# Designs tried in a protein design chat: VHH binders against ATP-dependent (S)-NAD(P)H-hydrate dehydratase. Part 6

Target 1, 310 residues: ATP-dependent (S)-NAD(P)H-hydrate dehydratase, of Phaeodactylum tricornutum (b7fxe8)
Amino acid sequence: MKTWNDGKTIAIERCVLPLDASLHKGSSGRVGVLGGSARYTGAPYYAAMASLQAGADLAFVFCAQEATLPIKSYSPELMVAPVYSASDFDPVRLVDDMVNEIGDMLPKLHCLVVGPGLGRCPLVMKAVARVLELARSQQLHLVLDADALYMMSLPVYRSSLKGYDRLVLTPNVVEYQRLFPKSEDNNGESMEDASDEELAAATIVRKGAEDRIIVDQRQVMSCGEEGGLKRSGGIGDVLAGTLGTFTSWHAILLDREAVSTEDLPLSCWTACCAVKRATKRAFDDKRRAMTAPDVLHHLGQALDEMTRED

## First folded at step 21 (VHH)

Design j2 (from z8 with L102M D105E)
Fold by OpenDDE, fold request of step 22:
Structure j2 (fold): chain B 310 residues (1-310), chain A 122 residues (1-122)
Amino acid sequence: as target 1 above (310 residues)
Amino acid sequence: EVQLVESGGGLVQAGGSLRLSCAASGFTFSDYTMAWYRQAPGKQRVVVASISSGSRTKYSNSVKGRFTISRDNAKNTVYLQMNSLKPEDTAVYYCAADYYPMFSEEGSYDYWGQGTQVTVSS
């Protein structure tokens, strides 16, 4: 599958949660975003907002204390909670509190997006590692992006999610090379390397002009939808959040026994198509002035056009 | 219909013990954080103890080491074991439930009981 039309029918059937007015709030997806530090507040906002625009009912942001007010100020639709403070000098307390606070929320989420604006503080990474372990133990769907991908490039953390099949990674080309340094030849073709078994169970969305869906070191799908000619910051965050929604829907449908784990790549592919189409619309509208908020603005419309039956 | 019904309150001498119970119905108990609040005459309602859905407990400083909160999900009941009671513990004790306590202000829980009177005599 390359274009939306190539997989539209099956994607709508297996990846899109039907709208139902009789459902209670939260039944169409509860997405958590673990990210946001004293220095980075935009990325978690874009991810969280994208999840809502894509069709999730609730978006939660778990962030640093210092990021709480800024993120709340961006939108009242987000549920924002501080889980640590950069000014906390007790490392044990910081890590434990963060893990405990987020841990209490994990059972209430359909997906946790980790990484947008997370930063690279060692203590935070330590806490996040524990959170990921907890999430895995509860079979929670995970989307890792940005600084979480950096975290996974570190040997101490890479093995934590070995064999976990409810995991989506969203590396760009550089991040992909960092995660899998010998996985591609000079032509960009995947090479079989036994050393990459630790993340083999994950679905990888390799971001680029053409987004590639990779499973078990093989490309299984690609998104050939046209995006914009401009690369703007935040689009990756939008994709991460959109994936949060589609992954949440996958979790819900999986629980209903309506789909299988094998459908997760298709969900990811669908999300990529949506974001590319939204980006194209945003670009057509604003051209060189396009920014991430413009993509967010067009995301809902793009999805509606994708899913509406003629 | 959602109900929280407290029991176990009464009159006790200083140094004594009481065990409060709160029976919950009308919602998925195991998914909620449960808490005990108390309100003394002329004072504001304050949190005493809480227990998350994952059984993580928190206590106010005034009751640490003396009070223990616990829950039995099979019985949809939360308990407050109160030991070494003091006259200053005299209050109406309320049971409360919240689904997203992390995103709620203190005292803004989703559901509340009617309260049970605890009186500690000197």
Scores: ipSAE 0.671, ipTM 0.845, lowest interface PAE 0.8, mean pLDDT 93
Fold by ESMFold2, fold request of step 22:
Structure j2 (fold): chain B 310 residues (1-310), chain A 122 residues (1-122)
Amino acid sequence: as target 1 above (310 residues)
Amino acid sequence: EVQLVESGGGLVQAGGSLRLSCAASGFTFSDYTMAWYRQAPGKQRVVVASISSGSRTKYSNSVKGRFTISRDNAKNTVYLQMNSLKPEDTAVYYCAADYYPMFSEEGSYDYWGQGTQVTVSS
């Protein structure tokens, strides 16, 4: 499947949560975004807002205290809360406090998106690693991007997700090469501290001009929808958030026994199609002036057109 | 219909103890953070203690070591054990519940009880 029309029928059947008058608030997707630091406030906003624009009922941002006011200032639509403070850093309590605050929310989420603007502070990464373990213990679906992919490049952190199949990773080409190195010279060089098979159960969205969907190192589908001629910062974050919504819908449908765990790659493919189509619409409208907010603006309508019966 | 009903207030001598109870109905109690707030005469309502859905507790500095919040999810009830009471603890005590407390504005819980008076005589 290269374009939306190639897979539309099965994707709507297995990946799209129907709009229904009997629905209650929160029943159509609750997406958490763990990200945002003193240095980076835009990325978690784009991810969380994309989740809402893709159809999630609620989007939550767990960020650094210093990112809270900037993100709230970008839009009042998001539920934003601090989980640590960089300026009031308590190394003794930081890890436990973050884990406790976020951990109380995990049972209330369908998907946790981790990484956008997270930064690479060692204590924050230790706390995030414990959050990932806790999320796995509850069978929570995860989408890892940006600095969370950096964490998965480190053996100490990737081993905790070994064999986990409710996991989506969203590397670009460079990040993919770091996550899945192949030994080129066995005669004296070794990559023995890392194993490509540890993350084999994950669904990999390798981003590019065509997004490739990979499971167990095998490409199972690709999205060749046209996106546009301009690369704009933040579109990757829009994709991570859109994946948050489709992964949440997958989790909901899985719980209803309407789909199987093997349908997650199709959900990821559908999210890729949506973002590419929204980007194409934004690019056709704005050309060189296109930015990530333009893509967000078009995301909902692109999805509506993709899923409309008429 | 959501209801929070406080009980256990009254008049007590300084240094004494009281145990407050709050019976909850109309929502899935185990999913909510429960809290006790108090409002002294002429003052604003302030948090005293909270207990998360995962039973993690927090206390204001003025009550740490003297008050203990607890919950019984089987009985849909939250408690506040108040020891070593001081005249400054005199207030109306309110039970409150919030589903997403970390995302709420301070003091902006979803549901509130009617309150129970606690009076500590010097």
Scores: ipSAE 0.520, ipTM 0.801, lowest interface PAE 2.2, mean pLDDT 89
Fold by OpenDDE, last read:
Structure j2 (fold): chain B 310 residues (1-310), chain A 122 residues (1-122)
Amino acid sequence: as target 1 above (310 residues)
Amino acid sequence: EVQLVESGGGLVQAGGSLRLSCAASGFTFSDYTMAWYRQAPGKQRVVVASISSGSRTKYSNSVKGRFTISRDNAKNTVYLQMNSLKPEDTAVYYCAADYYPMFSEEGSYDYWGQGTQVTVSS
C-alpha cells in the first residue's frame, strides 16, 4: 500500500472508529501525552492537540510543573497536569510522584504517547521507564516518539518492552539508525544485530519523505502520500498525536473484537496518510510560511475527506 | 441514578473513635477516586482524605495519623476510620466521587453525598 486509495476501504473498515452520537464523552478515544519539560512545551501540545483534531474525545498532558501553565495557555481543550517539578531534588519523591500520578490515569487511557518534549533527565527517564512497565502490564497501547526513542536506544530501557505488540515507535531516519544499528561484518555485509529482536513485536513508523511501516524487521507498507515541500518543526509531534488517536481506536476496536493486533500497522499507515495529506493542504495554503499549527488546522479536514463515502 | 449515602456519624467524646461509611450506586465505583470532605460551621468545605481507584491515599495535615480512608470495591463502599477525635473535627462529613481527580479542583468532584454530622464534645 502506497497511496490512500490503495487501502482506503480496508482502512476505513478496520481503523476508523464509527461516529455515534449516543456515546459518552471519552468513548471515542482518551489519549495521554507524557511529555513537556521546563524547556520544551510545544511538542506535547502539538501531540495532544493532534490527537483531538484526529478525532479523540479527550487529550491529557502529563508534564513538568514548569510546563503546565504554558501548555494550558496554548489551548483550553487540553487537560494538563503536572507530574513532577524540575526544582525537586529528591529523586525518590520525584520518581514515585510521577509513577503514582500517571499510574492512576493509565487504566483510563486508550493510548499513551510518550516522548514529545520529555527531555533527557535521568530521573525523569527512570520514572518514565516505570510508567512504561506499568502500562505494558496493563496492556495499554503505547506510542513512543522523540526522547522516548532515545530511551529505547539504551539497553536498560529497551529490554523492558521486548515482545510488546501494542507498541508503536516513530523514529526518523537518524533515530532509526540509532535504534537499529547495522553491524557490518568484516566483509561489509550488514549483520542482523541481535538487538533488533528486542523491538521486533513493535510497529515502527519510520518517518521520512515516504513513511515506512515496519514490523518484525520487515517493511509491510509505506505511505506515499505527498506532504508538501517544506518540513517544519512539530510535524513529527502532530504525527505522534495522530497515531495516538488511531492507536486508541485500535484499542477500542480490539476490545470489541472487531479487529486483531495485526491491524495495528494499518492504523499507523492510515495516520501517516492523514498527516501527509494535512501537511500538503497546509503547504498549499501557506507555502514557505507553513508551521505545525497549519498542519493541525488541516488535519481534521484531511481525515474527513479520507473517510467520506463516495 | 447516582447516589452516595453517608452513615456512621454521631456524637462522640474527645479522644473517641467513629467509622464513617459511604455507599455508592449508579456508577462504576471501582473507576472513581473517592474522597471525604468536611464542613465545619461557618467554614469552607475542605478535603479530609482521598483514595484513588488504585487505592492510593492522601490525607490533610490535620488528620494525618488519626484518620484512615479505605474502600471496598465489592461493596461499592468507602470508609473513614476516625481515631483520636478532637472538638476541631466537628463538622458535616461528605462523601465525594471523581473520575479525573488529577484535573479537578478541590470541591469540584463529580458526585456528592448529603453528608453526615460528626460532633466531638470536649
Scores: ipSAE 0.662, ipTM 0.839, lowest interface PAE 0.8, mean pLDDT 93
Fold by ESMFold2, fold request of step 22:
Structure j2 (fold): chain B 310 residues (1-310), chain A 122 residues (1-122)
Amino acid sequence: as target 1 above (310 residues)
Amino acid sequence: EVQLVESGGGLVQAGGSLRLSCAASGFTFSDYTMAWYRQAPGKQRVVVASISSGSRTKYSNSVKGRFTISRDNAKNTVYLQMNSLKPEDTAVYYCAADYYPMFSEEGSYDYWGQGTQVTVSS
């Protein structure tokens, strides 16, 4: 079982952006969250706010019009803008309008987190798929969770990310089985087996009591940090947003040629450790009363303690 | 350091045309959305047209089909071609720039010019 102390030295060296403004003027991370729908407003909030608490400078939320007021009401720290309206959209123009609005922002981001509360409207999914292609064309790092993972289970959308290595997927065990099935009964004739190579370059964070970091269907590391005994909705969104920040820092360090693409799994492992340790702190404090806001509250301090010199 | 300087305003007869220019300096022009706003006497300043960093344009309903916004990134200049002018178009026209326009509240662009008067006589 691997814990933070086992990898601390290399993770701090390769995954943590220094707090030394005198040497590195500019942003410490710009994370976009594409998610939030008429029915689901909390998930994008948790993801975006976790990005800020983990150390990103700016968190942007691209959501349904109907989600803007609720999310703005949760926190003034988030930059929230509508990119479509569920109740007042033009089905002829929705895809192009959504892609155009989000597309102008992509060059200004370090990472785009897609999926939290996104919903499964077919036209919205078509627009999101085009956004993903545009993000790939600019080498933008992607973190896909929730409804974006559902999209990756659909062959038409999965193939557009074939071979992309600036990609993080965050399935739980059930979602992982749907994305990477194995079948011995049909001598490997499953349609899902035929598509396994498409996402082989992605870094997979398979969530569980122990978070497993998987590349090309091989576990390359795991996070065995102790979390809490209570499963709470929204902790997955906190992880997605924390991954947004560490993936953004990875992108910044890549641009400086300080790390390589092969270091992305370590960045993801570091984010998992942070969220597990924040959850442990929240659970020790709240026990059965713990909810996702408690985890979010502890995230910054957990990270500070992880990265502080003795 | 940042400057937006409008020019090309003046007096014109109804049905006529004017072309406004806005020369920009002190920021990376190609990264910004540029917009024209106007303020008629005693009224609030309102958006007329905008052009994104990707050159996508938007127009208010009152000017659509008559006005054209454009940009020349090599010259750091945004233009407003105003055709078929009406007395109702009489206003001070302001050039504005914003880096994150989709997250900005109305009237909260990052930078503003001093304005140029356009007067359309009947």
Scores: ipSAE 0.494, ipTM 0.787, lowest interface PAE 2.3, mean pLDDT 89

Design j2 (from z8 with L102M D105E)
Fold by OpenDDE, last read:
Formats: C-alpha cells, structure tokens, sequence
Structure j2 (fold): chain B 310 residues (1-310), chain A 122 residues (1-122)
C-alpha cells in the first residue's frame, strides 16, 4: 500500500470517524499536546492546530507558563494551560504539580501528543516520564515526537513504555538510528539490540520522502504520496498533530469495538497520506516560500478530498 | 436538565460545625470537578474548596484545616464539612461543577447551584 488510492476504501472504513451532527462537542476527538517551553512555542501550536484541522473537536496544549501567552496569541481555537514555570526552583513541586495538573486531564483525552517544543530540561523530562506512566496505566493513546523521542533514546526512560501497543513514534531517519542503534556482536554480526524489544509494540512512523510504517521491526506499510520539493520546519509537528487526530479516532472506534489495535498502523498511514497531500498542495501554491502554516492551511482540504464520497 | 441543589446551611454559633450537601443531576457527575464557592455580603464570590474527578482536593487558605470537601459518586453528591466556624465564614455557599477546571477562570464553572445561606453568629 503506497498511494492513498490503494487503501482508500479500507482506510475510510477503519480510520475515519463518521461525521454526526448529533454528537456532543468533543466526541470527535480530544487531543492533548504536551509541549511548549519558554524557548519553543511554535511546535506545540502547529501540532495542536493540525489536530483541529484534521477534524478533532478540541485541542489542549499543556505548556510552560512562559509559553502560554504566545500560544494563545497564535490562535483562539486552542485551549492552553500552564503546567509548570521555568522560574520554579523547587524540583519536587515542579514535577508534582505538572504531573497532577496533566493527570487530571488524561481521562478526558483520546490521545496525548508529547514532545513538540517540550525542550530537554531534566526536571520536565522527569515529570513527563511520570505522565507517560499514568497515561499507559489508563490505556491512553500516545504520539511521541521531537524531544519525546530524544527522551525515549535515554535508557532511564526507554523502558517506561515497554510492550505498550497504543504508542506511536514519529522519528526521522536520524532519530530512528538513535532509537534503534545497530549493535554488532563480538563477531561482527548484527545483533538485534535488546533495546529494540522495549519499543517493539509501538507503531513507528519513520518520516522521510517516503514515510514508512514499522511494527515489530518490520515495515508493514509505506506512504508514497508526493509531498513537494521543499522540507520546511514545522511539517513534522503538523504530522504529529494529524496523527493525534487519527489516533484519537482509533481510540474512539476501538472503544466502540468497531476496530482493533491492529488497525492503528493504518490510521498512521492515513495521517501520513493526508499530510503529504497537504504539503504538496502547499508547495504547489507557495513553492520556495512554503512554510508550516501553508501546510496547515491545506490540511483540511486535503482530507476532505481524500474522504469525499464520489 | 442539569441541577445542583445545595442543603445543610443555617445559623450556627462560632466554633460550631455544619455539613453542606450538593445533590447533582442531569450530567455525568463522576467526570466533573466539583467546587464550593461562597459570597459574603458586599464581597466577590470566591472559591472555598474543590475536588477533582480523581478526588484531588484544593482549599483556600482561609479554610484550610477547618473545611473538608468530599464526594460520593454513587450518590452524585459533593459535601463540605465545615468545622470551627467563624463569623467571617458567613456567606451564601454555592455548589459548582466544571468539566475542564484547568481552563476555567474562577467563577466560570459550567454549572451552579442556587446557593445556601450559612450564618455564623459571634
């Protein structure tokens, strides 16, 4: 399955939540984005907005206090909440408060996207680790990107999500190599690094010219949709947010017993197709001037075209 | 129809105790954060205590150690045990419910009761 047309029928059936006017607000997907620091505010915005443009009803951003006003200023459609302050010097309080605040929201989410603009503060990572554990305990769908992938490359955090099958990772080629280094045995033979077992249950979206969907160290699908000739910053965040929506829909459909856990890779593939098509449209429109907002602008239209009944 | 009905208010002497109850109906009670607010004469409405869906509790500084908020999801009821009451605790007490309290300003809860009068005499 390489192009949208190859899998359109099954993807619409298994991955796209039907529109229903009788549904309450939030029933079509509540996506949380854990990200945004004093230095990074754009990435969580792109992810959160992408989730809405893809069709989620609500997007929540959990960020540093310092990032709250900027993100709110980018769009009034986002629900933005501070969960820690960079000026807080009490590590225990910072971690506990962050975990408690986010913890109360986890049951109300269909998916939590973690990583966009999160930064690499050790205290924040410690808190995020606890949040991930809580999320797992509640069987919440997770999408990890950017700094969360870095976090997963660290031995102390990698084991926290071992065997978790409601997990999506979105590494680029470099990040993938970092997460899954090839280990050579003493005889020079490529040994499957035991570390690979820790994330074997996750669905991996390896980003590139062709996005690869990998499960249990095997490529199961690939997205061969054209995405334009320019790679701009923020497109990865758009994908993360889009995955947030499709993963949320998977969670909802799973709860309805309409799909199985085995359909999660197809949801990811569908999201990849949408973002590639949106990117192609954006590129055709703006060419060398294309940036992430242009991709966001075209995301809704791309998805509509993908799902429109002839 | 959503309803929050407070009860248990009245006149009490300083140092006395009261237990307020708020019976909720018309929404999924267990998913909501419940809170008690109070408004004294000539003052703004202020939060007294809150209890999240996960039973995490918060108290205003003025009532810490004296008041206890609790909930019974089976009965769709939130309680406020008020001990060591003071004249300054005199107010109309309101029960409130909110689905996303993290994103709500004080006083912007989704649902409100009509209030119950608590009067503490010196």
Amino acid sequence: as target 1 above (310 residues)
Amino acid sequence: EVQLVESGGGLVQAGGSLRLSCAASGFTFSDYTMAWYRQAPGKQRVVVASISSGSRTKYSNSVKGRFTISRDNAKNTVYLQMNSLKPEDTAVYYCAADYYPMFSEEGSYDYWGQGTQVTVSS
Scores: ipSAE 0.661, ipTM 0.840, lowest interface PAE 0.8, mean pLDDT 93
Fold by ESMFold2, last read:
Structure j2 (fold): chain B 310 residues (1-310), chain A 122 residues (1-122)
Amino acid sequence: as target 1 above (310 residues)
Amino acid sequence: EVQLVESGGGLVQAGGSLRLSCAASGFTFSDYTMAWYRQAPGKQRVVVASISSGSRTKYSNSVKGRFTISRDNAKNTVYLQMNSLKPEDTAVYYCAADYYPMFSEEGSYDYWGQGTQVTVSS
């Protein structure tokens, strides 16, 4: 499947949570975003807001204390809480304190998006790794982007997610090569089928002009929807947040026994289609002036048109 | 309808003990953080202790070591064991419940009980 029309019938059936006026708040997707640091506050905002614009009921941001006020000022719609302080922390207790604060929240989420604006502070990465282990122990769906993908390139953190199939990774081409290096040690012959088995169960969204959906080192789908001619910072964060919503809906439908674990790649493909279509609308509207907020603005309408009955 | 009903308050001599109970109904008790707040006459309501859905406890400095919060999820009840009571502990004690406590920036909880008076005589 290359464009939305190629797969819309099955995607709507298996990936889209129906609108229902009788639902209580929070039943249509609760997405957490673990990200945001003293230096980077925009990325977690784009991810969390994209989750809401894609249709999640609630979006939570777990960030550095220094990022809390900026992110709250971007939108009152987000629930934002600090989980560590970069300028005023006890290095002996930072890991445990951060894990305890986030850990109590994990059972209340459908999906945790990790990485946007997270930074690479070693103590923070150590705490995040423990959060990922807790999330796995509860079978929480994970979307890893940005600095969380960097963490997965490190063996000490990668091994904790070995075999986990409720896992979505969102590498671009360079990040993908880092995560899934081919073995070249066969005396000059490429071992093109060699790959890292630890993350083979994950659904990989390899971003590009066409987004490729890869499971067990095999492309199972691609999204060839037309986007825009301008590359804007923050669109990757919008995709991560949109994946948060579709992965949350997958988790909800899975719990209802309406779908199977094998449908996660289709949910990811659907999110890719949504973001590409929203980007095309934003680009057609703004041309050279397009920025990530324009994509956010069009996301809900793009999804409505994708899912509306003829 | 959500309901939080405190009991166990009363008059006690300094150095004594009381055990407060709060019976909860109308929500999935095990999913909520439960807390005790108190309000002395003319003062603002302040947190005393909390217990998360994962049973992690937190205490204000003024009661740490003297008070113990606990919960019984089978009975939908939270308790506050108050030992070594001081006249400064005199207050109305409120039971409160919050689903997303880490996002409650100024201590606004979702649900509140009616309160129970605790009076500690000198």
Scores: ipSAE 0.469, ipTM 0.776, lowest interface PAE 2.4, mean pLDDT 89
Fold by ESMFold2, last read:
Structure j2 (fold): chain B 310 residues (1-310), chain A 122 residues (1-122)
Amino acid sequence: as target 1 above (310 residues)
Amino acid sequence: EVQLVESGGGLVQAGGSLRLSCAASGFTFSDYTMAWYRQAPGKQRVVVASISSGSRTKYSNSVKGRFTISRDNAKNTVYLQMNSLKPEDTAVYYCAADYYPMFSEEGSYDYWGQGTQVTVSS
């Protein structure tokens, strides 16, 4: 499958929650975003807002104290709370507090998106790793992007997710080669030691002009939808948040026994199509002036057009 | 219909102890953070203690070391053990519940009880 029209029927059937006025608030997707630091406040906003624009009922941002006010200032639509502060000088208390605060929320989420604007502070990464272990123990779906992908390149953090199939990774080409250095990524595939890959069960969204969906070291589908000719910062964060919504819908449908775990790649493909189409609309409108907010503004309508019945 | 019903208040001498209880119904108790607030005459309602769905506790500085919050999920009940009471602890004590407390504005918990009076005499 290369474009939305190629897979529309099966994707709508297996990946899209119907609009339904009789449901309780929160029943159509609760997405958490773990990210945002004193230096990087925009990325978690783009991810969380994209989750809402793609159709999630609630989006939560767990960020550094120093990022809370900036992110709240970007939009009142997000539920934003600090989970650590750079001003706290007790390293053990910082890690424990962060894990405890987020841990109480994990059972209330359908998906946790980790990485946008997270930074690479060693104490924060240690706390995030514990959160990932706790999320796995509860079978929570995960979308890892940005600095969370860097964490997965480190053996001690990678091993905790070995064999986990409720896991989506969103590397670009450079990040993919860092994560899978033994694989052939120049239009080929390598069979060398492929059976030993700890993250073989994950769904990989390898981003690019064409997004590739990879499971078990094999490309299972690709999104060739036309996007834009400009590589604007923040579009990756929009994709991560959109994946948060589609992964949440997958989790809901899986719990209803309406789909199987094998449908997660199709959910990811659907999210890629939505973002590419939103980007094309934004690019056609703005050309060289396009930025990530333009993609956000088009996301909801792009998805509605993709899924609307005539 | 959600109900939070406080009990255990009363008159007590300074230095004494009281145990407040709050019986909850109408929601999934184990998923909520429970808290005790108090309102002294002429003052605004302020948090005293809270206990998360994971049983983690937090205390205001004025009661830390003297008060203990606890919960019994099997009985849908939250408790406040109040020791070494002082006249400044005199207030109406309210039980409150919130599903997303870390995202709530101060004093905007989802559900509130009617309150129980605690009066500490010298």
Scores: ipSAE 0.477, ipTM 0.776, lowest interface PAE 2.4, mean pLDDT 89
Fold by ESMFold2, fold request of step 22:
Structure j2 (fold): chain B 310 residues (1-310), chain A 122 residues (1-122)
Amino acid sequence: as target 1 above (310 residues)
Amino acid sequence: EVQLVESGGGLVQAGGSLRLSCAASGFTFSDYTMAWYRQAPGKQRVVVASISSGSRTKYSNSVKGRFTISRDNAKNTVYLQMNSLKPEDTAVYYCAADYYPMFSEEGSYDYWGQGTQVTVSS
């Protein structure tokens, strides 16, 4: 499957949560975004807002104290709370405090998106690693992007998610090569050149002109939807948030026994199609002037067009 | 209909103890953070203690070491054990519940009880 029309019937059947007037608030997706630092406030906003525009009921942002005011000022729709302070930095308590604050929220989420604007402070990464372990222990679906992908390139943090199949990684080509340096193109001279890939169970969305969906080092599908001729900062964050919603819907459908764990790659493919089509609409409208807010503006309509039975 | 009903208040001598209870109904008790607030005469209502859905507790500095919050999910009840009471603890004590407390403005929990008076004599 290369374009939405190739996979539309099965994707709607297995990946799209139907609108229903009897649903309670929060029943159609609760997406958390762990990201945002003193220096980087826009990325978590794009991810969280994309989750809402893709159809999630609630989007939560867990960020640095210094990021709370900027992100709240971007939109009142987001639920934003600080989980650490860079300016009031206590290296003894930071890790435990972050883990405690975020940990109480994890059972109330369908998906946690980690990485947008997170930064690379070692203590923050240590706390995030413990949050990932806690999320795994509860079988919470994870979408890792940006600085969380950097964390997965570090051996200290990578092993904690070995074999976890409720995991989505969203590398671009360069990030993919750093995460999987031995894939496809290795000519080794040792007796055991092959290695057991710790992250083989993850669904990998390798971003590009075509987004490739990879499981167990093999491409299982690709999204060839036309997106436009301009790369814009923040579209990756929009994709991470959109994946948050479709992964949340997958989790909901999985709990209802309506789908199986093998359907997560199709949910990721569907999110890729949505963002590419939203980008195409934004690009046709704005051309060289297109930015990430234009893609956000078109995301809801692109999804409505994709999923209409009218 | 959600209800939070406090009990156990009364008059007690300084140095004494009281145990407050708050019976909850109309919501899934185990999913909520429960808290005790108090309002002294002429002052604003302030948090005293809270206990999360995961049973993590927090206390204001003025009561640490003297008060203990606990919950019994089977009985849908939260408690405040108040030891070594001081006249400054005299207040109306309120039970409160909130589903997303980390995102709530200060003092804006989802549900509130009617309060129970605690009076500590010298």
Scores: ipSAE 0.493, ipTM 0.794, lowest interface PAE 2.3, mean pLDDT 89

